# Ledger of designs, part 31: VH-VL binders against q0atu2

Target 1, 119 residues: q0atu2
Amino acid sequence: MLDKKARIRTSREYRNVFEKGKRLSGRFLIIYYVENALDNNRFGFITNKKIGMAVIRNRIKRQLRAIVREYQGQVKNKHDIVLVARAGIGKSSFEGMEKDYIAIMKKAGLFARNANKID

## First folded at step 1 (VH-VL)

Design j0 (framework fv_ivicentamab_arm2)
Fold by ESMFold2-Fast, scan of step 1:
Structure j0 (fold): chain C 119 residues (1-119), chain A 121 residues (1-121), chain B 110 residues (1-110)
Amino acid sequence: as target 1 above (119 residues)
Amino acid sequence: EVQLVESGGGLVQPGGSLRLSCAASGFTVSSNYMNWVRQAPGKGLEWVSIIYSGGSTDYASWAKGRFTISRDNSKNTLYLQMNSLRAEDTAVYYCARDEYWDSEYGAFDIWGQGTLVTVSS
Amino acid sequence: AYDMTQSPSTLSASVGDRVTITCQASQSISSWLAWYQQKPGKAPKLLIHKASSLESGVPSRFKGSGSGTEFTLTISSLQPDDFATYYCQQYNSYSPDTYTFGGGTKVEIK
């Protein structure tokens, strides 16, 4: 699970990212992202009803958090990032979601190329 | 099906206290942003308070210090503790859920039926 | 805090009429505005979110428009079921007064 410090918690914080941030679309994911004034990154997750029933949406949200956690050391610091799942994500594998996440984050310039250790 | 049911309203004297409950079914209160909204007889809607999914809270400026929003996750129930009640607090109190899952924020998609609080001697 | 001014406060109309309700914010709220319908003795019902996005199950005769400081709700052909009070609500603000409602518009039968 992601630390509380790494989560976008309020609707106002989500609105700030949507209003002031940049948008980039992947195959299964859309990200909205903006630089923050904190010393860490924060992530938000949105799964709408077009994806499917609550059990499917909850599975996808859980899997997206696991992917974000796995790669959080490679994400450039001081960003608020919201992941929005597209309708087709329910038909994707875990590996498919992971690949899409990596691709979209690199395209956004948010992923470090040599990310084994950031000091 | 998702529902909210308020209870705890009634007649209370000025300066008194009252606790409202809002029982949720079909969804989990702690996974959502939950609100209290009130409406004085014959008047408009007025936002009272919010509790965010993480547990932090915000209040209307006039409600700070007198009203406390809380939840009990084990009972899937939202509460509003009202202290130092005034005649001006007489209203129907609604609990309402923020529409979080559709990438829209601050619109209230599910409302309870309301519970009447009357502050009078 | 944001002042939300709704007009008119009361409107008389006949079935089949086009009805327009206006909501004005004291400062820009972008598109962060919802519209609600409330019938006597009932809880409000969400009609529109994000200024113009119709909720599932809401008839297409309801339309929201606008951005920034001026918003409108239009009912293109008023039906008997539409006689109610309508409220706008901003959700762009931060604490205090995170959400603010307009004063309401009562749509009455002529």
Scores: ipSAE 0.005, ipTM 0.536, lowest interface PAE 15.6, mean pLDDT 84

Design j1 (framework fv_ivicentamab_arm2)
Fold by ESMFold2-Fast, scan of step 1:
Structure j1 (fold): chain C 119 residues (1-119), chain A 120 residues (1-120), chain B 110 residues (1-110)
Amino acid sequence: as target 1 above (119 residues)
Amino acid sequence: EVQLVESGGGLVQPGGSLRLSCAASGFTVSSNYMNWVRQAPGKGLEWVSIIYSGGSTDYASWAKGRFTISRDNSKNTLYLQMNSLRAEDTAVYYCAREDSYYFEDYFDYWGQGTLVTVSS
Amino acid sequence: AYDMTQSPSTLSASVGDRVTITCQASQSISSWLAWYQQKPGKAPKLLIHKASSLESGVPSRFKGSGSGTEFTLTISSLQPDDFATYYCQQYNSYSPDTYTFGGGTKVEIK
């Protein structure tokens, strides 16, 4: 579970990330990210209807939050980051989602040196 | 290679119904996002509906309640059921596949289209 | 939903000309824009995605540029095969899942 201050909560905040941010695509995840003026990172999660039924979307959302929480200390500070799940994510394992997250965060330059806990 | 072939278009009276088909080859419909896009004669492109790989659907606001997108995985075929047709629904209807590699929401392959004419 | 305004609606050009088509989004769409070419009686064909990424098999004379709200498609040294209608499409909306096209630009013989 992420602390309330670490969550993007409003439609306006999500729009800001989409409009001003950069985008990077992985196999199962897309991230949108922008530097913020706060002293902390904030994360948003989107599991739209492209994923499947509500039960599957809710499970994936919980798993993504768990992954983000585990690696939050490795993320460069002062960023708003939105994770958008792709259609194929429903067939991925937890480990597959985790590896994709680590890979895209590293490619975005958002992971601090030595941040890969899978290795 | 990827191919999409639409069928089922024709002349229909206002208030009537019509079902369009889109037969896919070279890929699996259920593994991709599939769309219907229409084009009125001499006019631009207008998005109609999507079916996601997981089976969920979305529609343009004007299509909700009248149009239903579906697929038959055993036949690798996409459908659009159109009810309560109006003259302004007259258009060529294309089925289109979204990018298969990154699942980006642009259309990498289109069918040839099927003409639907709604006229009294 | 994002409104996409494309200009001009028509332009007349000669073989060898440089042609520029503009697409404006009502709100920032970052680089999430595709360009399609449609010849009379044919289905649209993808030319460019992510504003500037040229599709395999598309001639290098086609170039996309821009980000945010203003985008351009440039055709350098126009060829006979390029007389067609061109459409932009945004794919940045997260809610609802709406795919907005520009109104089209017809490139016709001068």
Scores: ipSAE 0.008, ipTM 0.553, lowest interface PAE 13.2, mean pLDDT 84

Design j10 (framework fv_ivicentamab_arm2)
Fold by ESMFold2-Fast, scan of step 1:
Structure j10 (fold): chain C 119 residues (1-119), chain A 120 residues (1-120), chain B 110 residues (1-110)
Amino acid sequence: as target 1 above (119 residues)
Amino acid sequence: EVQLVESGGGLVQPGGSLRLSCAASGFTVSSNYMNWVRQAPGKGLEWVSIIYSGGSTDYASWAKGRFTISRDNSKNTLYLQMNSLRAEDTAVYYCAKEYDSEYFDTLDYWGQGTLVTVSS
Amino acid sequence: AYDMTQSPSTLSASVGDRVTITCQASQSISSWLAWYQQKPGKAPKLLIHKASSLESGVPSRFKGSGSGTEFTLTISSLQPDDFATYYCQQYNSYSPDTYTFGGGTKVEIK
């Protein structure tokens, strides 16, 4: 799991990201993101009822946290990022979710693999 | 059924502009990643631009600053605005939809293409 | 942007032949490679995604293999419908130049 200091925990903090942040949509994920004044990144997770029953939503949330944790070191520092699962995510594989996360973070300019970076 | 129909191609002089359209049916453009891909006569495929479902865009390095991809969600239509056209932009331009599943980044449906000829 | 090199550029074959087309990436792209078929005057058609996964409706004589930097498309018993140009496409790239295609391999009648 993600460390507590790397989680967006309050509704006020989520609201700040939604209101002031940029929005980018992938196939299964939407991200909202804004630069913060802290020394670390913070992540939030939203799974809507349209995804399915609680057991499915909880599975998706756990899988997304695992994905974010694995790629924490590749994310540009000092950002608050909220991941919103789209309705179709329940039909995706774990690999599909992982690839969508990587793609959307790359498109946002927030994710890079140093060995493959071209500037 | 999924269908993509391109239009707007034609003959244009160097330095001119054209706007290509891609009318989509059987799916929603705003819910998908949409691409423009071109092919010069007798040559291979060359990726031009993408618009993501959320509205963000990317371009081939040579297209940046001259070409703009956009969409009109109410008309379910994709566009490519091409400015400062050069002879080397002569090609058939295809719009293409990406898979709407875990097979994304591959192009599962293509239009018939529209020919753009840049000549004096 | 990743350079994608296909070989051969042109291949002459007869019906029933085994045809092999190679695609080489300038850097590792894992398995993020697709193959397309294009017949004269027509739009390309997706054949294979993720290096080896065959699309629905594509004949089983088409097979993709490889990972990293070297990939192969094989047609085990060439049919009349298979005379076409084939393209590989990587999708492991970053913005800009998100996707790159190989130069193509034209499979023509011997």
Scores: ipSAE 0.007, ipTM 0.549, lowest interface PAE 11.6, mean pLDDT 84

Design j11 (framework fv_ivicentamab_arm2)
Fold by ESMFold2-Fast, scan of step 1:
Structure j11 (fold): chain C 119 residues (1-119), chain A 120 residues (1-120), chain B 110 residues (1-110)
Amino acid sequence: as target 1 above (119 residues)
Amino acid sequence: EVQLVESGGGLVQPGGSLRLSCAASGFTVSSNYMNWVRQAPGKGLEWVSIIYSGGSTDYASWAKGRFTISRDNSKNTLYLQMNSLRAEDTAVYYCARTEEYYDWSDFDYWGQGTLVTVSS
Amino acid sequence: AYDMTQSPSTLSASVGDRVTITCQASQSISSWLAWYQQKPGKAPKLLIHKASSLESGVPSRFKGSGSGTEFTLTISSLQPDDFATYYCQQYNSYSPDTYTFGGGTKVEIK
């Protein structure tokens, strides 16, 4: 479970990330991301109806939160990041989603290269 | 099958209080954005309040301080506590679900509504 | 604070007609607008979200267009089931006025 401070919760905050943020597409994920004025990162998750029924969308959303939580210590501070699941994600394994997340975050420059340099 | 059923409406005197309930089935209220929307007799739709999946809330300017949205996850039920009621609050009150995805406004499922009448 | 002005308030039409309903926002709302249909004694039904995205199960004769401050809902060939009141709704605003509905357009038999 992500701490409530680490979650994007309002429609206004989601709109800000989509309108002002950068976009990168992976195989199963799209991320939108923008630097924030806070002292922490916040994450949002979107699983649209093209993914499948609510049970499948909720499973995917839960799995994505687990992946984000596992790697939250590697993410550069002060960012709002929204993960959008692509239609094909329902056919992916957990490992496939995890690998896609890591790849796209590295490409975005959002993964810290050296944890000892993060103050 | 997704269903929303409102209850708790009725006749109340000005200055009184009333609590509305919205029982959900076929989905989990804590996993979605939940709203109250009202409609005065013969008038248009007016948004009242939202509770986000994470538990945060927002209100229409006129509702703030008088109305409180809440939920009970164990009962899968949404509530609207209405205080200091006025004649202008007379309306059918709907609960409505919105999916947490791109549009943030797809009230994709609505209850049938419950009538609140504020009259002396 | 946003004002949503819907026009006309009432529209008379015949089966087979092309019907056009307009919605104007007092400030730019980008594409953050939905359209609803409401029949007498019933709850509203979502037709279109994000200005032009047709909801699942809604007939293809319904079409939304526009961005910024001017939006249109078009019914290409009106059917008996389409006589109803239609509402637009913005969701670009921030708390406290997060959502605002238009005044509605009643589509009635000519």
Scores: ipSAE 0.005, ipTM 0.521, lowest interface PAE 11.7, mean pLDDT 83

Design j12 (framework fv_ivicentamab_arm2)
Fold by ESMFold2-Fast, scan of step 1:
Structure j12 (fold): chain C 119 residues (1-119), chain A 121 residues (1-121), chain B 110 residues (1-110)
Amino acid sequence: as target 1 above (119 residues)
Amino acid sequence: EVQLVESGGGLVQPGGSLRLSCAASGFTVSSNYMNWVRQAPGKGLEWVSIIYSGGSTDYASWAKGRFTISRDNSKNTLYLQMNSLRAEDTAVYYCARDSYEDLEYYGMDVWGQGTLVTVSS
Amino acid sequence: AYDMTQSPSTLSASVGDRVTITCQASQSISSWLAWYQQKPGKAPKLLIHKASSLESGVPSRFKGSGSGTEFTLTISSLQPDDFATYYCQQYNSYSPDTYTFGGGTKVEIK
């Protein structure tokens, strides 16, 4: 699991990422990202009501956290990253979401060159 | 007009080094993902390397350790540093821009005309 | 690291013919495949992205189809301008070998 140190928690921290960060859109995900002054990465997750009912939103959020955790060792240090689920993500498979995440993170230049998948 | 122009190709001996340049006009290299793709005479296309907008790089497995992709934002120019060249590196080298519209990747939409690298004694 | 296999390597056809080119991936790449056209002495030109989406300015006689591991490029009524070499390219992979091209299919005059 992602521990508390790896999570964006406050509205102010989310606002900083949106205001100062870069944006990159994928098929099912949008990421906003900015370098932080810490020595660790932090992730935020947004699943709006437009995605569907609470059961779908909760499933998506859980799956996104699992994907992020699986690949956290490949993410370049010192970044705050917010994942925003797009409308239509509820129709995607876990594999589809994972591929979209990897593609976006690579395109953003956020994956370490010699990174490996974590256990 | 969006354009890419390669230069720096030529004849080099096995074991030698060469640096290719790719000058961009009509768009900003640092805001895009840029590729090097090569093609040996009479053969197919072979992807070499990419540099992402954030500065991270990836390589074909056979290119790692020998080739280095980089850019100079002040000159809006992409580079490929090639070391320890072998006869099988003889090819036309193209630079190409990844097409990325607001929602997803769309393939490589802008290509240069290529520069020939010949590795021979 | 996906192998991309194109068939046939060479295809002879006449103007007006229906031409079919196949591309196979060693593992599923969903729909993350592009098709390119290359004429002698020229750089490749992007024709189709996401397996079936035609690029602006590309004639409607070009059609891409398929998903997973099997993909097809069809030219419904071959024109003189279509004699060229065609390449598929996957963009589903992670480093190393982020992008992989097929071996190409040369469409020649019969």
Scores: ipSAE 0.006, ipTM 0.554, lowest interface PAE 14.2, mean pLDDT 84

Design j13 (framework fv_ivicentamab_arm2)
Fold by ESMFold2-Fast, scan of step 1:
Structure j13 (fold): chain C 119 residues (1-119), chain A 120 residues (1-120), chain B 110 residues (1-110)
Amino acid sequence: as target 1 above (119 residues)
Amino acid sequence: EVQLVESGGGLVQPGGSLRLSCAASGFTVSSNYMNWVRQAPGKGLEWVSIIYSGGSTDYASWAKGRFTISRDNSKNTLYLQMNSLRAEDTAVYYCAREWDEYYSGDFDYWGQGTLVTVSS
Amino acid sequence: AYDMTQSPSTLSASVGDRVTITCQASQSISSWLAWYQQKPGKAPKLLIHKASSLESGVPSRFKGSGSGTEFTLTISSLQPDDFATYYCQQYNSYSPDTYTFGGGTKVEIK
């Protein structure tokens, strides 16, 4: 999936992003983000029960990780970013989730311009 | 109609400071990525700084620590605070807008520019 | 960030000529390149984005091509209004130095 270095793993790290970071809401996603003192980015993912059953939540989490991985090269270095799926995301297409991710990351100033895959 | 009007340029001594303004009309600056680009007399274009719609900022490596980009949403105005000015900073400074769509990165509207001259 | 090299620096041409300007990136930028026109005393004007997409209101005699590291702006039949300086600009970078412009090509009357 994502390199283990690119994942937010501990409750403490998630709390740091929520408490000290900025938040920005999109159509299907909310992001929380803060600069870190590392040499790389780290991502966290949250899908709550309002989205739907476990099968739906697991599908969405997998799709979000795939989207993040696809656009990893466009993200400004040295940030911890947590993606929180909104209730309506379960009815979105993969393309809809992808477009929302691109839009919200650009609005946050976290994308180095284009959210396209880099070789 | 989209318009960008810069002001605040002038003559300043080396080591001095100056604040440039860019008044926007016909759109909302907080909804777009906004940039400063400069051009020394008779030379080419050089990117200076960006403020993203979400408020985050980025700078050319030579500008970091000396220049600060900001905006006042209530006045719909973009700013560039320039400190520790050098002769090499002499240029026309333009503000420029990026369109708020996927895969934009081009500057669709520019102001007329304001001249900053750093000289003793 | 990416270095952008334009050639030639200056080009002399007559009305009706076909004019070609080249822009080279130090690393691949896919198609993320824009072209601008600047007339003396004026701000630059966007002509082309995404290497080949013509902006609304820009005459069809302007054509952008290329991808990766080599890009070309062609004016198929130069008009009096086209005597100006042209700049390319990359917008593919993820570094803090986000945008880089070419050095410019001045198209002068012969």
Scores: ipSAE 0.006, ipTM 0.547, lowest interface PAE 14.9, mean pLDDT 84

Design j14 (framework fv_ivicentamab_arm2)
Fold by ESMFold2-Fast, scan of step 1:
Structure j14 (fold): chain C 119 residues (1-119), chain A 121 residues (1-121), chain B 110 residues (1-110)
Amino acid sequence: as target 1 above (119 residues)
Amino acid sequence: EVQLVESGGGLVQPGGSLRLSCAASGFTVSSNYMNWVRQAPGKGLEWVSIIYSGGSTDYASWAKGRFTISRDNSKNTLYLQMNSLRAEDTAVYYCARYEDDSFYEGAFDIWGQGTLVTVSS
Amino acid sequence: AYDMTQSPSTLSASVGDRVTITCQASQSISSWLAWYQQKPGKAPKLLIHKASSLESGVPSRFKGSGSGTEFTLTISSLQPDDFATYYCQQYNSYSPDTYTFGGGTKVEIK
């Protein structure tokens, strides 16, 4: 999992990203992102009731955190990024979510040098 | 209906500067990833620079510090500012679109006709 | 950096021939490779994306294959309209080698 320092924790911080940030939609994910005034990146995760029951939402959230952690070193520094899972994500494989994450982060221009996990 | 048209090429002396324009129609430049690609006479394609839909930019290592990519959303136009030009920069410069669609696994689907930049030596 | 090596540089062929062009990446690019066709005095045209996915309107005689570091473009029965220069391009990395093209293969009339 992600370090506490790398997590968006408060409603106000989430609101800041939604209000001031840019938005990009993927197949299974939407990201909202904004540059922060810190020396590190922070990530937030939202899984709403449209995805399915709590057990499914919790599995998705856990898997997304694992994906974010794996690619943490490729993300351009000083950003707050919120991942919002779309309704269809519950039927995706782990690899499908991972591919969508990589694609959307590349599109956002948020991946630094050596942006891909070795295939 | 979707089209890219480059302009601004021409003859320039070594050490000079030139700004290329790329006018888009049928789609919105700010909603896509826009690229410059060049081709020296009789040679292959070489990627120059990208501006992402979000506004950040990246450059080929040889282009950093000399070339600047930008856009004007109100004019739906992409630009490439080229400074400190060398004979090796002589090429046809193309603008090209990478569609900003999360489902798109493609590549450069729309290209302009190109504009020739000649750096005389 | 992602060096893309394309071979052969030039090939001579007759209408009806099967032609094969190879593209080698210096590092694995999974399937993130495109093929373009360029005719003299014209801009390149996208033929194939993600190694093997044919673009709409491109004839089925064009086939892309491969993954990792070795990729192939095959034209199963060469037509007069196919005499052109072909380029492969990786798009697996964002920076600094965001997009890298192969050196090109010129398919000439024999």
Scores: ipSAE 0.007, ipTM 0.555, lowest interface PAE 13.1, mean pLDDT 84

Design j15 (framework fv_ivicentamab_arm2)
Fold by ESMFold2-Fast, scan of step 1:
Parts: C-alpha cells; structure tokens; sequence
Structure j15 (fold): chain C 119 residues (1-119), chain A 120 residues (1-120), chain B 110 residues (1-110)
C-alpha cells in the first residue's frame, strides 16, 4: 500500500495531470504524467467498468498499487503519475501488469539510473 | 568503472547441475535489472533470464523450471542455478546489465562469459 | 512465438562500402530495439538503443532507423574494425519472451 502523501487524491489534481501532462500507452496501461512542485512523487489509479465488475477493478487497483510501491524508488523525483487501466488488463497476470508498468515507465524516461543511491 | 566478472562454468554430464556467478563492481546489482544471455559455440545470442531491481524474475520458456536467477546483495553478485542440464545448454553464458535510465542503454555492460559444456 | 529475423545472414564487403543490415519483428515493438556488435571471442558491444540512438563512443558511420516491425542498421563507410557479427534485440515488454535477439549478420571481408 502507498502512503497518503504519495497518492493523487482530488479530482483537481487528476485534472491537472490530464490537462498538462504527457500521455503514453502500453499494452494494459496508459500513463499520464507531469512534473509537480512537491518534494515527492504522487500516483493515481483509474479503472473503468469496461474492465469488469467492482471485485475485478478493486483487485487490479490493489495489484497496481503493489507494483508502484515496489518500484517507487526508481521513479524520478517530483512527478504526478496517473495509471489508467485498459479494458484488457482484467485478463493479465500480475507479472504481465508489472512488465507493462516497467516498459511504460522506461519509455516515459521516468526511471532514474541511480534510484538506489543515497543523496 | 563498471565491471562484471563471471565464473562457475565447466564440463558437466547430462542431467547435472551447475551454478554460475557474476561478480559486479562499480555499481549496485540490486539497483539494476540484471540478465543472463547465452551463446552456443558458433551460434547467435539467446536471452535466458532477468531479475528486476525489485526482485521479480522472468525466464525464456525453455529455461523455466530448470534455471533460477538470483542475487546476493551483500556480495553484489548475480547467480544462475542450472539444473537438469542437456547437451543443448552447451554455451558461453554472459551476465549483462540493463540500464533503464533516460538514455535507455540496454545491456550496456557484459561480463567476459563463462563456458558451460554439457557432454557425456 | 515472437520472432526477430535478420537479413542477410552473411555479408561480404570491402573497406569503404556502404553496408545495410535488416531486422524484422513478427509484431510491433515500437522503437524498442538495440543493435550489438560482436567480434570473435569477445562479448557483444552495444551500438544503438531505441532503434536510432547512437551510444557514446560509437562512430557516426553507424546509423539505426525504423520503427514498428522493420529496422535497419547502416554503416556508411565500412572500416577494418567493423568486420564483426551484428545482432538486433527487441526489449518491448509486450513480448511473451523478454529481450529476443535476431539470428545475427556476419560482415566479412570480400
């Protein structure tokens, strides 16, 4: 689970990412991302009804949060990133979602070479 | 200065096991995606396995169930445990670093390779 | 299965020649393709990443191009130390197998 300060919580902040951010599509995920004025990264998660029933959507949200948490140390500082699940994600495995996330973040240039360094 | 030094190769009989090591210096293995790639004598490159910085792993379909990639962060060393070896596994095995930074320098550093020969 | 096909398998050329190597993916990999050079008895060396981005220290005579399923590596004026085997490699995580290599192209002296 991600800490509250690492989560995009308001519709206004989601709107800011969609309006000002860049968009990149993967196989199961789309990300929207923009640099923020904070000291930390924030993540948002969107699943729509095309994915499936609430139980499936909630499972996907939990798995995406787990993936994001696992790799948060590699993400370049001061970004707001929204993950939008595509309809096909319901058929993906956990590792399939993880691989897609890594590929998209890599493509976006959001991973840092020295993510594990102490400042 | 980045360096990868492999060891553990040798002659082994079919059905045997072998563990390869890749000692890294100049960077931290746990902060990178690390790979094993092999090359049969006179043939092309074939990807074997990856361990992601978070610890998750993937394998070529033919390697799944027989090969296990792992790392020891205290020794800054990557491993490949190979079980149920077959003649078809005869190859030079390379460890390689995957750089996921802004430059996208995929497999930017390779070890010298270690020869595994599976023969009766 | 996901295939990477290189052509030609072997290529004979003279110093100063323009050399073109092709790599085809069985499904779209966007621009997530790297090119490697391997000399006999040595580990491969990364030349180009993201289809067209030249690595630091690699001579400007090497050029990568293409996207989707069709990619090329060109050497505009072949030098003596360019005689080697070249491999393309996809790293698009959509593939069933990560980091599939092409079969290689050996560039040898005529």
Amino acid sequence: as target 1 above (119 residues)
Amino acid sequence: EVQLVESGGGLVQPGGSLRLSCAASGFTVSSNYMNWVRQAPGKGLEWVSIIYSGGSTDYASWAKGRFTISRDNSKNTLYLQMNSLRAEDTAVYYCARDVYDESWYEFDYWGQGTLVTVSS
Amino acid sequence: AYDMTQSPSTLSASVGDRVTITCQASQSISSWLAWYQQKPGKAPKLLIHKASSLESGVPSRFKGSGSGTEFTLTISSLQPDDFATYYCQQYNSYSPDTYTFGGGTKVEIK
Scores: ipSAE 0.007, ipTM 0.549, lowest interface PAE 13.3, mean pLDDT 83

Design j16 (framework fv_ivicentamab_arm2)
Fold by ESMFold2-Fast, scan of step 1:
Structure j16 (fold): chain C 119 residues (1-119), chain A 121 residues (1-121), chain B 110 residues (1-110)
Amino acid sequence: as target 1 above (119 residues)
Amino acid sequence: EVQLVESGGGLVQPGGSLRLSCAASGFTVSSNYMNWVRQAPGKGLEWVSIIYSGGSTDYASWAKGRFTISRDNSKNTLYLQMNSLRAEDTAVYYCARGEYEDYTFDSFDYWGQGTLVTVSS
Amino acid sequence: AYDMTQSPSTLSASVGDRVTITCQASQSISSWLAWYQQKPGKAPKLLIHKASSLESGVPSRFKGSGSGTEFTLTISSLQPDDFATYYCQQYNSYSPDTYTFGGGTKVEIK
């Protein structure tokens, strides 16, 4: 799964992404993203009580982490990215979440660019 | 269901201090972005400060160093501590809930009735 | 400093009129714009979020449009309850100022 180093953990770190970052909305997901001063990407995951019960929110968090892990090699290095689940995500399929994630990351310009390759 | 009630406004002299309260019911302040917005008599709305669900804060540039936003989770109440008050701080002060998730997202979906702060000698 | 310019400052209209209010951002805010209605002596009420998404309970005669730097609020057939002051507000998280309101447009009886 995601290494400890690849996770956003503190309120201060989340605040930095929300305050300084760009925001982009998909159907089921919103991302906030900002370039960081580290050697790696970090991801945060937020699910609101409006999505449903804790069991549903925990399932969604696990599925989102699995999606992020699967595509982590295609993400531009040195970014802090927070995924915020929208209320409607509880009725989405795994495939629906995955496609939304890919679409939003491509639109943000965060996926698979030559800048990630050795010069 | 959702209600916000401000209190603590009044008449203060320039250089004085005042603490505003915003009592919330029907939701928990620690689960939302909470904001203070002010409106001078006959003028428009001006954002003052935010406290994020995680507890981090931010301020309008003119409010930094003079105003402090905080909350008490046990009382489900938002506060604004105002120091070094000036005549131009005279305004109705509103607390407002920012919807973090769901489709309203960061917009202010619920507002209190406001409390008047008058800074005058 | 982030600017939100709202036009006109005052607008006179009659019941049944089509009313248009504009809001211009000094830099692109995508669709991160809300519209609020404020009646005298009352707190503001959220009408529209994300530039065009109508809040539940708000009449369909209110319509928001625009993206980037140019935004419009239209009231297709003005009703007596619509005489109020209207404010736009940017909430683009990329802005140096977290929230910025427009100067307001007062819609008054002709």
Scores: ipSAE 0.008, ipTM 0.562, lowest interface PAE 12.2, mean pLDDT 83

